# VHH binders against Probable nicotinate-nucleotide pyrophosphorylase [carboxylating] (nadC), part 23

Target 1, 283 residues: Probable nicotinate-nucleotide pyrophosphorylase [carboxylating] (nadC), of Methanocaldococcus jannaschii (q57916)
Amino acid sequence: MLKDYALKILKKSLEYDVGFGDITTNSIIPEGVKAKGVIKAKEKCIVCGIDFIVAFFEEYGIKCKKLFNDGEEAYGNILEFEGDARTILMLERTALNLLMHLSGIATMTNRIVKKAKSVNKNVRVACTRKTLPLLSPLQKYAVYIGGGDTHRFRLDDCVLIKDNHIAIVGVKEAIRRAKENVSFTKKIEVEVSNLKELREALEERADIIMLDNFKPEEIEEALKIIDEFERKTNFKPIIEVSGGIKEDNILEYAKYNVDVISMGALTHSVKSVDMSLDIVRYQ
Key: E = the ipSAE of ESMFold2; O = the ipSAE of OpenDDE; V2 = 0.75 times the mean of E and O plus 0.25 times the DockQ between their complexes.

## First folded at step 15 (VHH)

Design s1 (from r5 with S102T; framework vhh_7b18_3; at its last look DockQ between E and O 0.49; V2 from the best seeds 0.00; counts 0 for: pae O 15.6 > 2)
Fold by ESMFold2, look of step 15:
Structure s1 (fold): chain B 283 residues (1-283), chain A 119 residues (1-119)
Amino acid sequence: as target 1 above (283 residues)
Amino acid sequence: QVQLVETGGGLVQPGGSLRLSCAASGFTFSRYSMGWARQVPGKGLEWVSYISSGDYTEYQDSVKGRFTISRDNAKSTVYLQMNSLKPEDTAVYYCAKYWRRTGYDLDYWGQGTQVTVSS
């Protein structure tokens, strides 16, 4: 389950961070002191990862009370907790780092999805596999919580024929080999960089065609070609646009009748939400 | 089946006050953000106010300082206290349930309650 995966990541991160001991806390805070406190969002955000932090804290005996669920807009106190002071301080940075990062992804995703849908109600905004090592399932979850789509999670999830595959065997041969050699249950997507490759992908009936690094005017021409092909053949692929798309230029692409806009920026260029953990002694 | 029932609308003079209520059922109310939207004559739906499951609130600029959203999780009810009402506040007001994943995406709202602000 994703919670179990997150907990493994958190525990391994904690092991690294602690090393031979939390020397600040152990030198200053007496054993047996109990504390209570909150995690606060210091800016408006879409919260993501709260259940992971609860599981992490509870694994170490810290009682928690959620004030928000993942996907809610929040500001101020988002989690209340209480327990052993040394333990809370030991967990603090590891917990905040993940929560701030995932909430940052969800917040940026939500903002971009709303922007795109303001001009195209039906468009989907997706992330990519441009993620941090080992963190991809959590980062894609945060995209989902923010209202985006995850795209394939792993290499085994969907065929995606890229420029390097095309450089070796060409568009038509790549699609033909994928259809012959891969399970009928997997969709075949091809990344095309020009109109010639687009026509080849259409002729071979790729399930999904990604227009990679097309300028807006090239997208307009590509859509005409796809519409003409559909009129003649009754076949229309899912159309994805990608390459160089960011928050500040997405409207130039979203206005077109495309199905999906994908962006690495949702996961690789994200500002963490500013959060703090504040405690007081109560015993 | 999700049900949202708005009450408390009516006719009021400019400067007056009304308190809208929304009784919710068919879902675990305390786990969801709630909100209000309104259909102003001659305009589309406008978002009015939002309240998270943890009582964090947001307001459209035109109502900030005049409207207050609140909730009672024990009664599965959300409220909108509307003070200093203006003729431009005339609308059908809808209570809304947010889809928890996205925070702002309204996936269901009730039949609405009419608020009329007129001299």
Scores: ipSAE 0.012, ipTM 0.514, lowest interface PAE 8.6, mean pLDDT 91
Fold by OpenDDE, look of step 15:
Structure s1 (fold): chain B 283 residues (1-283), chain A 119 residues (1-119)
Amino acid sequence: as target 1 above (283 residues)
Amino acid sequence: QVQLVETGGGLVQPGGSLRLSCAASGFTFSRYSMGWARQVPGKGLEWVSYISSGDYTEYQDSVKGRFTISRDNAKSTVYLQMNSLKPEDTAVYYCAKYWRRTGYDLDYWGQGTQVTVSS
């Protein structure tokens, strides 16, 4: 299902990129010429999206042999292909763009997850919904492949009470209304900005409490409050920390006994893996 | 439960050949990269060869041209053909499963099989 979605995205991207035609390839390469080649990772990476590219190439009659699966670390050749030269050249950039981007996400996520788990084996590193239009499912998949948590995929996946909701109705009322109006099958998460809101969220037994933009020292205090509440009520919410967390400061948060660290940077600030498509021979 | 069982080790003269086998179970073999590592007593684990889920292969420089890694997904087995063996190849050889989401990180390895190259 995700593969089908990726294929739709790739096809639409191709439609735009081609325009009225690949005038370079079509003017230089004769019709019917066949070519063989490889996609190469020019740096060490976690591969992600290879099945999408295979599906994309196969859709246009290109035969593929993948050398790696998603989630595997790779350097060098990752995919072999053969087929119509004009077609390959037309698909090249579109295919590389997605593969490079998703592999970038997976690679970055994997580094950060390993780093965080080195000090806290139980912590999950999650992305957010700060994704590119139409690419959210694929980017979240890449995070998953990298070892991260996808968080909620869509607005219908989980209740997430944010600052703008709180500004309108307050923390307690927001949670109460959510519990009354949303199916029992959905978790209720609330973003709190201070200790007062934390206490309110605890009193209303939010399933997940996100400490949003808390300083490390404030997180420590928050956890004390949560522990006290747990001892008193035997209720323990999932604790997520978020806000300005990056690879360079992840340990400042991971050292605390929090359940989830969420990072927008996993999707909105990613360096694509450098890859190339190289024709090795033609016939 | 993941299990890796190495076989094929033994004593061989310099210039001789051995073929190691590793029978894997407890996971979808075809989805994972496999490899071989070796360890000399008192030394660290040394990477020898790697084969991806798509049959891409890599070798340590010291064994290039002499060792060949291969896999049979139908049998859930990975092999190491070792030719032109040298005394410095003497070690316990371990079959390794790579962690899917962590790249080259070793997830599991077997009990090992002793390879001794001596005159």
Scores: ipSAE 0.000, ipTM 0.213, lowest interface PAE 15.6, mean pLDDT 92
ESMFold2 (binder alone), look of step 15: mean pLDDT 84; pTM 0.851

Design s2 (from r5 with S102E; framework vhh_7b18_3; at its last look DockQ between E and O 0.01; V2 from the best seeds 0.00; counts 0 for: pae O 16.2 > 2, off the site)
Fold by ESMFold2, look of step 15:
Structure s2 (fold): chain B 283 residues (1-283), chain A 119 residues (1-119)
Amino acid sequence: as target 1 above (283 residues)
Amino acid sequence: QVQLVETGGGLVQPGGSLRLSCAASGFTFSRYSMGWARQVPGKGLEWVSYISSGDYTEYQDSVKGRFTISRDNAKSTVYLQMNSLKPEDTAVYYCAKYWRREGYDLDYWGQGTQVTVSS
């Protein structure tokens, strides 16, 4: 359950942050003081991670009311809460850090997906495995919430033949070995860096072909080759483009008839949404 | 299939009121933000109002204080109460579905309902 995974991450992060104690709060705030308040998005965003924060707060006795579900566009108050003041202050930064980060991913993904689909309504925008250690399931969830595609989660989800595999055994042999040795339930993707490798991947019927670091001009030529192959064989792979793609250049790629655009920037170059936690004494 | 059906439009005098309804189907209504937009004659499509799944609301400046968006999750219906109507409010009003978990839903506007404010 992703909520349980998120909670483990939050609790471990809290353990690190607290150390031997929250010395500011403990020196200033009496025990037993109750507070209520809100988490507030200080900029428009696609919210992501609300249920994780609710679970985290509730484990420590803080009552919550969501004002938004994940994937909704939000500004202003997004979560109401009440409980022990010392506890709320102890949890604050740990909770905000994850919520701000995941919402940042979802917001960037949503904006980029809208942009790509404005010129190519069928294209998917996907993240990659360029994620932070241990945070991948949460970061990919945020991509999904933002309207993107997660791509493979782990090495065991899909075969992805990369340049280093190709350097060792070649494109055709890599695909043949993958087909022989891997379950029929796993798609075989190959990343190709030139038209020769593309033709080899087509001949071996790779399920997905990623055009890796192709210039936009080269993509047009690649698509002609794929179209001709389809006419002759009735076989068409899923076409993914990747490499150096970011928000400000994605339209140069999305205008082509490709199925997937993948970009590490969705998860490795993210600006957190600015949020605050505001409280007042309740009792 | 997502379907949004707007009703409640009509002819009204300046200063009058109308209540628009949008019946939604084909999705779990209570999990999504909803809104209204309008096509003003001779102008483009413009946003009017927004309501989140938790009943947070926003309005364009020109309708603040006059229009109220609301929702009934049990009936899968979003409403727009329009008071103190002005001739410039004359438009086709469209119901919109905002939130998308799986990316963009291509059909997130209804067919529209005509509102005409004229003496």
Scores: ipSAE 0.000, ipTM 0.318, lowest interface PAE 13.9, mean pLDDT 90
Fold by OpenDDE, look of step 15:
Structure s2 (fold): chain B 283 residues (1-283), chain A 119 residues (1-119)
Amino acid sequence: as target 1 above (283 residues)
Amino acid sequence: QVQLVETGGGLVQPGGSLRLSCAASGFTFSRYSMGWARQVPGKGLEWVSYISSGDYTEYQDSVKGRFTISRDNAKSTVYLQMNSLKPEDTAVYYCAKYWRREGYDLDYWGQGTQVTVSS
């Protein structure tokens, strides 16, 4: 379960962050002191990771009350908690870091998805595997929460023939070999770099064709070729466009009748939501 | 002095049940997380289950749905209810105290109790 994974990550992060001990908190706050507080979103955001934080807090005996769920838009108090003051203060930064990051991803994704769908209601916005080490599952979850597509989580989810594969065996051979050696349950995606490779991918009936780094005019030409092929063969692959797509230029790609727009920026260039943990009562 | 004393081990048939107990002393029990680990001869120590001071629980994947950890703070005792036991559950089971009351690093171990699952 993803929550379990998140908890493991948080615990490992805490282990590192604590070191030999929270010398500040431990020197100032007496043992056994209880505190009540809140986590606050200091800006409007899509909340993501709140259940992870609840699990994390509960792991260490902190009682929590969620005020929002993942996927909800929030501003202000999003989580109430009470428990051991030392523990809360020890957990604070680790918890906030993850919550802020995931909420950032969800917020950005949601904004971009809405923008793209405003001009193309059928397009999916997907992330890539350009994620941080050990955080890929959580970041992709955040994309999902934001309304995006996770793409493949791992290398075993889907065949994705890339330029380096093509450089070695060519588009056609790569697809053929994949079809021969991979289970029928897996889709075969190929990244094409030009119209020649596109035609080759079509001829070999790739399930998904990614137009990688295509210019707008090239996308238009590619779609014409694909339409012609569909009319002739009654086969239509899923079309994904990718390469240098960001929030500011998403509409340049969404205007085309493509199925998927993938963006690395959803995970590798994210601004964390500003949040704070505030103690509101001393007990 | 911290003391952990495990009891409840024994020989059971596959599909059987055991309930392990760990009596703790020498520290404020209610403030510390507790756990169970097991070791097969010749193998390393394997984490089994954890219970925080706030009764949050975790389990190793192999025992999820079969084992239940609980605690009684009034008795300073942690329990491991083991149901649907399998031969692969055969091991020496150790009770563990976490070194911090927050509960993320283990500190003390008991003497262990032998659990044998065999037909």
Scores: ipSAE 0.000, ipTM 0.163, lowest interface PAE 16.2, mean pLDDT 92
ESMFold2 (binder alone), look of step 15: mean pLDDT 84; pTM 0.855

Design s3 (from r5 with L106M; framework vhh_7b18_3; at its last look DockQ between E and O 0.01; V2 from the best seeds 0.00; counts 0 for: pae O 8.9 > 2, off the site)
Fold by OpenDDE, look of step 15:
Structure s3 (fold): chain B 283 residues (1-283), chain A 119 residues (1-119)
Amino acid sequence: as target 1 above (283 residues)
Amino acid sequence: QVQLVETGGGLVQPGGSLRLSCAASGFTFSRYSMGWARQVPGKGLEWVSYISSGDYTEYQDSVKGRFTISRDNAKSTVYLQMNSLKPEDTAVYYCAKYWRRSGYDMDYWGQGTQVTVSS
């Protein structure tokens, strides 16, 4: 299903990129010329999206041989291909752009997850919905491949009460209404901004409480409150921390007994992996 | 069948107080939002106050600070405490049930109780 979605995106992207035609390739390369080549990762990375690219190439008659699978660490050749030279050159940039981007997400995620787990073995690192239009499923897939948590995919996946909801009805009422109107199959998460809201969320027994933009010192206090509540009620929600967390400061948060650290940077501030498509033979 | 029965209306002087009660039956009271509306003869219904199943309350601007809505789920009753009454508060007051737990649409009304504020 995801592969089909990716293929759709790639094809649409290609349609745009080609425009009226690849005038460079078509003017230089004779029709019918066949070529062999490789896609190469020019830096160490976690590969992600290779099956999407294979499907894309095959859709246009290009034969492929995978050398790595998604989730594997790779350097150098990751995919071999052969087919019509004009077609390969037409597909090249579109294919590389997606592969480089997704691999970048997976690589960054994997690095950060390992770092966080070095001090907290049980913590999950999650992305957010700060994704590019139409690419959200693929970007979240890449986070997953990198060892991260996808968080909710869409608005219908999980209740997430945010500041704007709270501004209208308050924390308690928001949670109560959610519990009353949403299927029991959905978890209820609430984004709290201070200790007062935290206490309200605890009293209403939200499934997940996100400490939004809490300073490390405030997180410590929050956890004390949560522990006290647990001792009294035997209820402990999933605790997520979020807000301005990046690779350079993640350990300041991971050192606390929190369940989830969410980072928008996993998807909105990603460096693509450097890759190239190289023709090695033609006939 | 859903039934709503309002009581507590009457004649009071300006500045006086009344407490309206609405006894509800025929549905799971605690699971539904309740409210009050009022109507002056010849005019349309005017929303007065709302109380959710979770005890969240809202008020019309004209009654804010003077009226207080509350509920007792054990008694299946919603109340409207009206203080500092004004002549412009004169109307038939209706208790209403909302059709959704957290919705803002009323689907059942009582017979109403007359409130008259006059010197």
Scores: ipSAE 0.007, ipTM 0.294, lowest interface PAE 8.9, mean pLDDT 93
Fold by ESMFold2, look of step 15:
Structure s3 (fold): chain B 283 residues (1-283), chain A 119 residues (1-119)
Amino acid sequence: as target 1 above (283 residues)
Amino acid sequence: QVQLVETGGGLVQPGGSLRLSCAASGFTFSRYSMGWARQVPGKGLEWVSYISSGDYTEYQDSVKGRFTISRDNAKSTVYLQMNSLKPEDTAVYYCAKYWRRSGYDMDYWGQGTQVTVSS
């Protein structure tokens, strides 16, 4: 189903891009000309989205041979293709845009995951819902391919009590209402911004507690409080840290015994991998 | 069940050559990146080389130009050709399979083969 979703996005994007026609190609390239070529990664990367591009090309009659699978480190030729020249040139930018972007997310995620695990082998690095409209399933897939955790996909995926909910009803009441009104199959997560809210979340037995915008010293104290609570009650939540975390400061947080570090940068601050589509043979 | 079996180790003199082989089974070999790591006595485990399913290769700086990783997808086998061997190459060499969703996350190792370089 994810491939079908990607195809919908690609076809809609193509429709926009083509408009009334590919005027350059149609004015220069005769009908019926066959071409053969490659998509090439111009820098080392983790490939992501190659099956989506294959499906997209094949939908329009372009024969493909993958040279890499999603999740592999690659450089150079990553896809070979053959088919109608006008069609290939029409699809080019739409295909490259998605492949470059998803590979960029996977590459950045992989680098950050490896960095975090170098000091904390057990930590998960997760993305957030800070994604582009409609692209979230594909962007979160790229995080997954890069070795990260997707976090919730949608508002219906789990309960996440945020500062604005807390401003309305408070931490304890928010958790109590969630427990009474939401299916037992859904985890309850709460963002806490200080130690008082942390203690309240522990007392109400939230499944996941996110330490939101805590400084390193505050994280150390929070972990002490959680450990003491566990000794008294035998209850320990999943511990997530978030807020202002990026590649260059993640080690300041990963050194602590936390379960998850989440960061929006994996999906909202990504550089696309540089790629090209090259025709290597005419007929 | 994933299985990796290394062969081809032995005793050689400095400047000599060895070719290590790794027979793989229990997974679709052609879909995975493979690599070699070595356990140097007293120094622990270190990465040696990587090869993707598309034959993209990377090497640790200390072996560049001397070692060549290759693969034969039809035989489900990965190789390490080691030339100009030095005493510091003495180690147990392990074949490794990478995890599918990340090209750098090694998930399975073989039992290893001993390489000893000594005069």
Scores: ipSAE 0.257, ipTM 0.705, lowest interface PAE 5.5, mean pLDDT 92
ESMFold2 (binder alone), look of step 15: mean pLDDT 86; pTM 0.870

Design s4 (from r5 with S102T L106F; framework vhh_7b18_3; at its last look DockQ between E and O 0.01; V2 from the best seeds 0.00; counts 0 for: pae E 14.3 > 2, off the site)
Fold by ESMFold2, look of step 15:
Structure s4 (fold): chain B 283 residues (1-283), chain A 119 residues (1-119)
Amino acid sequence: as target 1 above (283 residues)
Amino acid sequence: QVQLVETGGGLVQPGGSLRLSCAASGFTFSRYSMGWARQVPGKGLEWVSYISSGDYTEYQDSVKGRFTISRDNAKSTVYLQMNSLKPEDTAVYYCAKYWRRTGYDFDYWGQGTQVTVSS
């Protein structure tokens, strides 16, 4: 369960953050003081991770009311809560850090997906495995919530023949060995760096072909080759483009009839949404 | 397919009341934010009210205290109770559905219902 995974990450992060104790709170706030409050989005965003924060708070006895579900556009109050003041203050930064980060990914993804689909209604925008250690499932979930595609989660999800594999055995042999040795349930993707490798991948009927670091004009030529191959053979792979694609240049790629645009930036170059936790003494 | 059908518009005197309804179908209503907007002649489209999936509400300043948005998730219906109506409230009122985590349903609007406030 992804929620259970998120909770493990949150608890481990809390353990690190607390150390020997929350010395500020424990020196200032009496035991038994009750508080209530809100988590507030200080800018418009796509909220992501609310159920994780609710589970985290409830694990420590803090009652919650969600004002938004993941994927909703929000501004202002997004979660109401109440409980023990010392506990709330102890959890605050750990909870906010994850929520702000995941919401940042969802927000950026949503903006980029809308931009790409404005010129190509069928294109998918995908993240990559350029994620933080241990956070990949949560970061990819945030991409999904933002309307993006997660791509493979792990090395075991899909065959992805890369330049280093090709350098060792070549495109044709790599595809042939993958077909022989991997379960029929796994698609075979190959990264190609030029038109020769593209033709080889087509001849071997790779399921997915990624045009890696192609410039826009090179993509146009690649698509002509693929279209001609399809007319002759009735075979068309899923076409992915990747390499150096960011929000500010994505339209140069999305205008082409490609199936997927993948971007590491969705997970490795994201600004957290600005949020705060505001409380008052309840009794 | 998403459908939003507004009803309840009509002619009303200043100071009167109307209740607009928006029947929604084609999506899991309880998981989405909903809202109302209006097309005022000569002033363009303007936002009126918003309600989140968790019943958080917001209103345009000019309607605060007079309009109340609500929802009935069991009936997949959003409402706009309009009290103390003024001539400047005259507009075509549209029900709106907001984007959720997946899919392509962004800022979907219904067909609209005319509200006319006149002596």
Scores: ipSAE 0.000, ipTM 0.318, lowest interface PAE 14.3, mean pLDDT 90
Fold by OpenDDE, look of step 15:
Structure s4 (fold): chain B 283 residues (1-283), chain A 119 residues (1-119)
Amino acid sequence: as target 1 above (283 residues)
Amino acid sequence: QVQLVETGGGLVQPGGSLRLSCAASGFTFSRYSMGWARQVPGKGLEWVSYISSGDYTEYQDSVKGRFTISRDNAKSTVYLQMNSLKPEDTAVYYCAKYWRRTGYDFDYWGQGTQVTVSS
């Protein structure tokens, strides 16, 4: 399913990129010329999206030999291919852009997850829905490949009561209405911005409580409140912390016994892995 | 109902080692940061070491490299391994439960255990 989606995205992207034709390649390379080449990672990375690229290449008649799988650490050659030279050159940039981006996400995620778990082995690092249009499922896949949590994929995946919902109906009413109108199969998460809202969320037994934009030093206060509630009621929600968390400050949050740390930066602030496609010979 | 009980103190020679333990009860141990403080008679309480609910640790400069704080959530116990002890480490050591991360923000502490370093 995801591969098919990726292929659609790549094909649409190619359609745009090609325009009325690759005038460079078509003017220089004769029709029918065959070529062999490799895609290589020019820096150490976690590979992600290689199967998408293989499917993309194969869709256009290019034969591929995969040297690495998604989730593997790689440096150097990661994919070998052969086929029509014009086709390869036409597909090159579109293929590299996606592969570089997804591998960047996976690499960054993996690094951050390892860092967080070095302090707190039980914490999950999750992304958010701060993704690029049409790329959300692929970017979240990359987070997963990197060892992170995808969070909810879509609006229909999990109830997430946010500040704008709260502004309209309040925390308690929002949770109550969600429980009344949403299937029991869906979890109810609420973003709280202060301790008052935290208490309200606890009273209404939200499944997941996100401490949104809490300072690190405020997390202990929240955890105490949660502990007191748990001891009183035997109810313990999943605790997520989020807001302005990046690689450089992740440990300030991971040091607390929270369940999830979510980071928009995993998807909206990613450095692509440097990769190249190199033709190695003609035939 | 919160209780903190320190053990492991005693008399040691300079350069010796002690391991303090603090058994905690009356609260969900894993949700709270814990620490150790010490007090010399006639002097104020000073912070020694901190361990967060997620096992992040900090130390007073005077004990860095010599002391190690750790915790076992399954046993609701926090430990202080003290190596290379010095006479200036002589004090009553208290186990503390943090309310907040900042400074001496303890809401509970134990009865203390005497540590004496002397030749």
Scores: ipSAE 0.049, ipTM 0.563, lowest interface PAE 3.3, mean pLDDT 93
ESMFold2 (binder alone), look of step 15: mean pLDDT 85; pTM 0.860

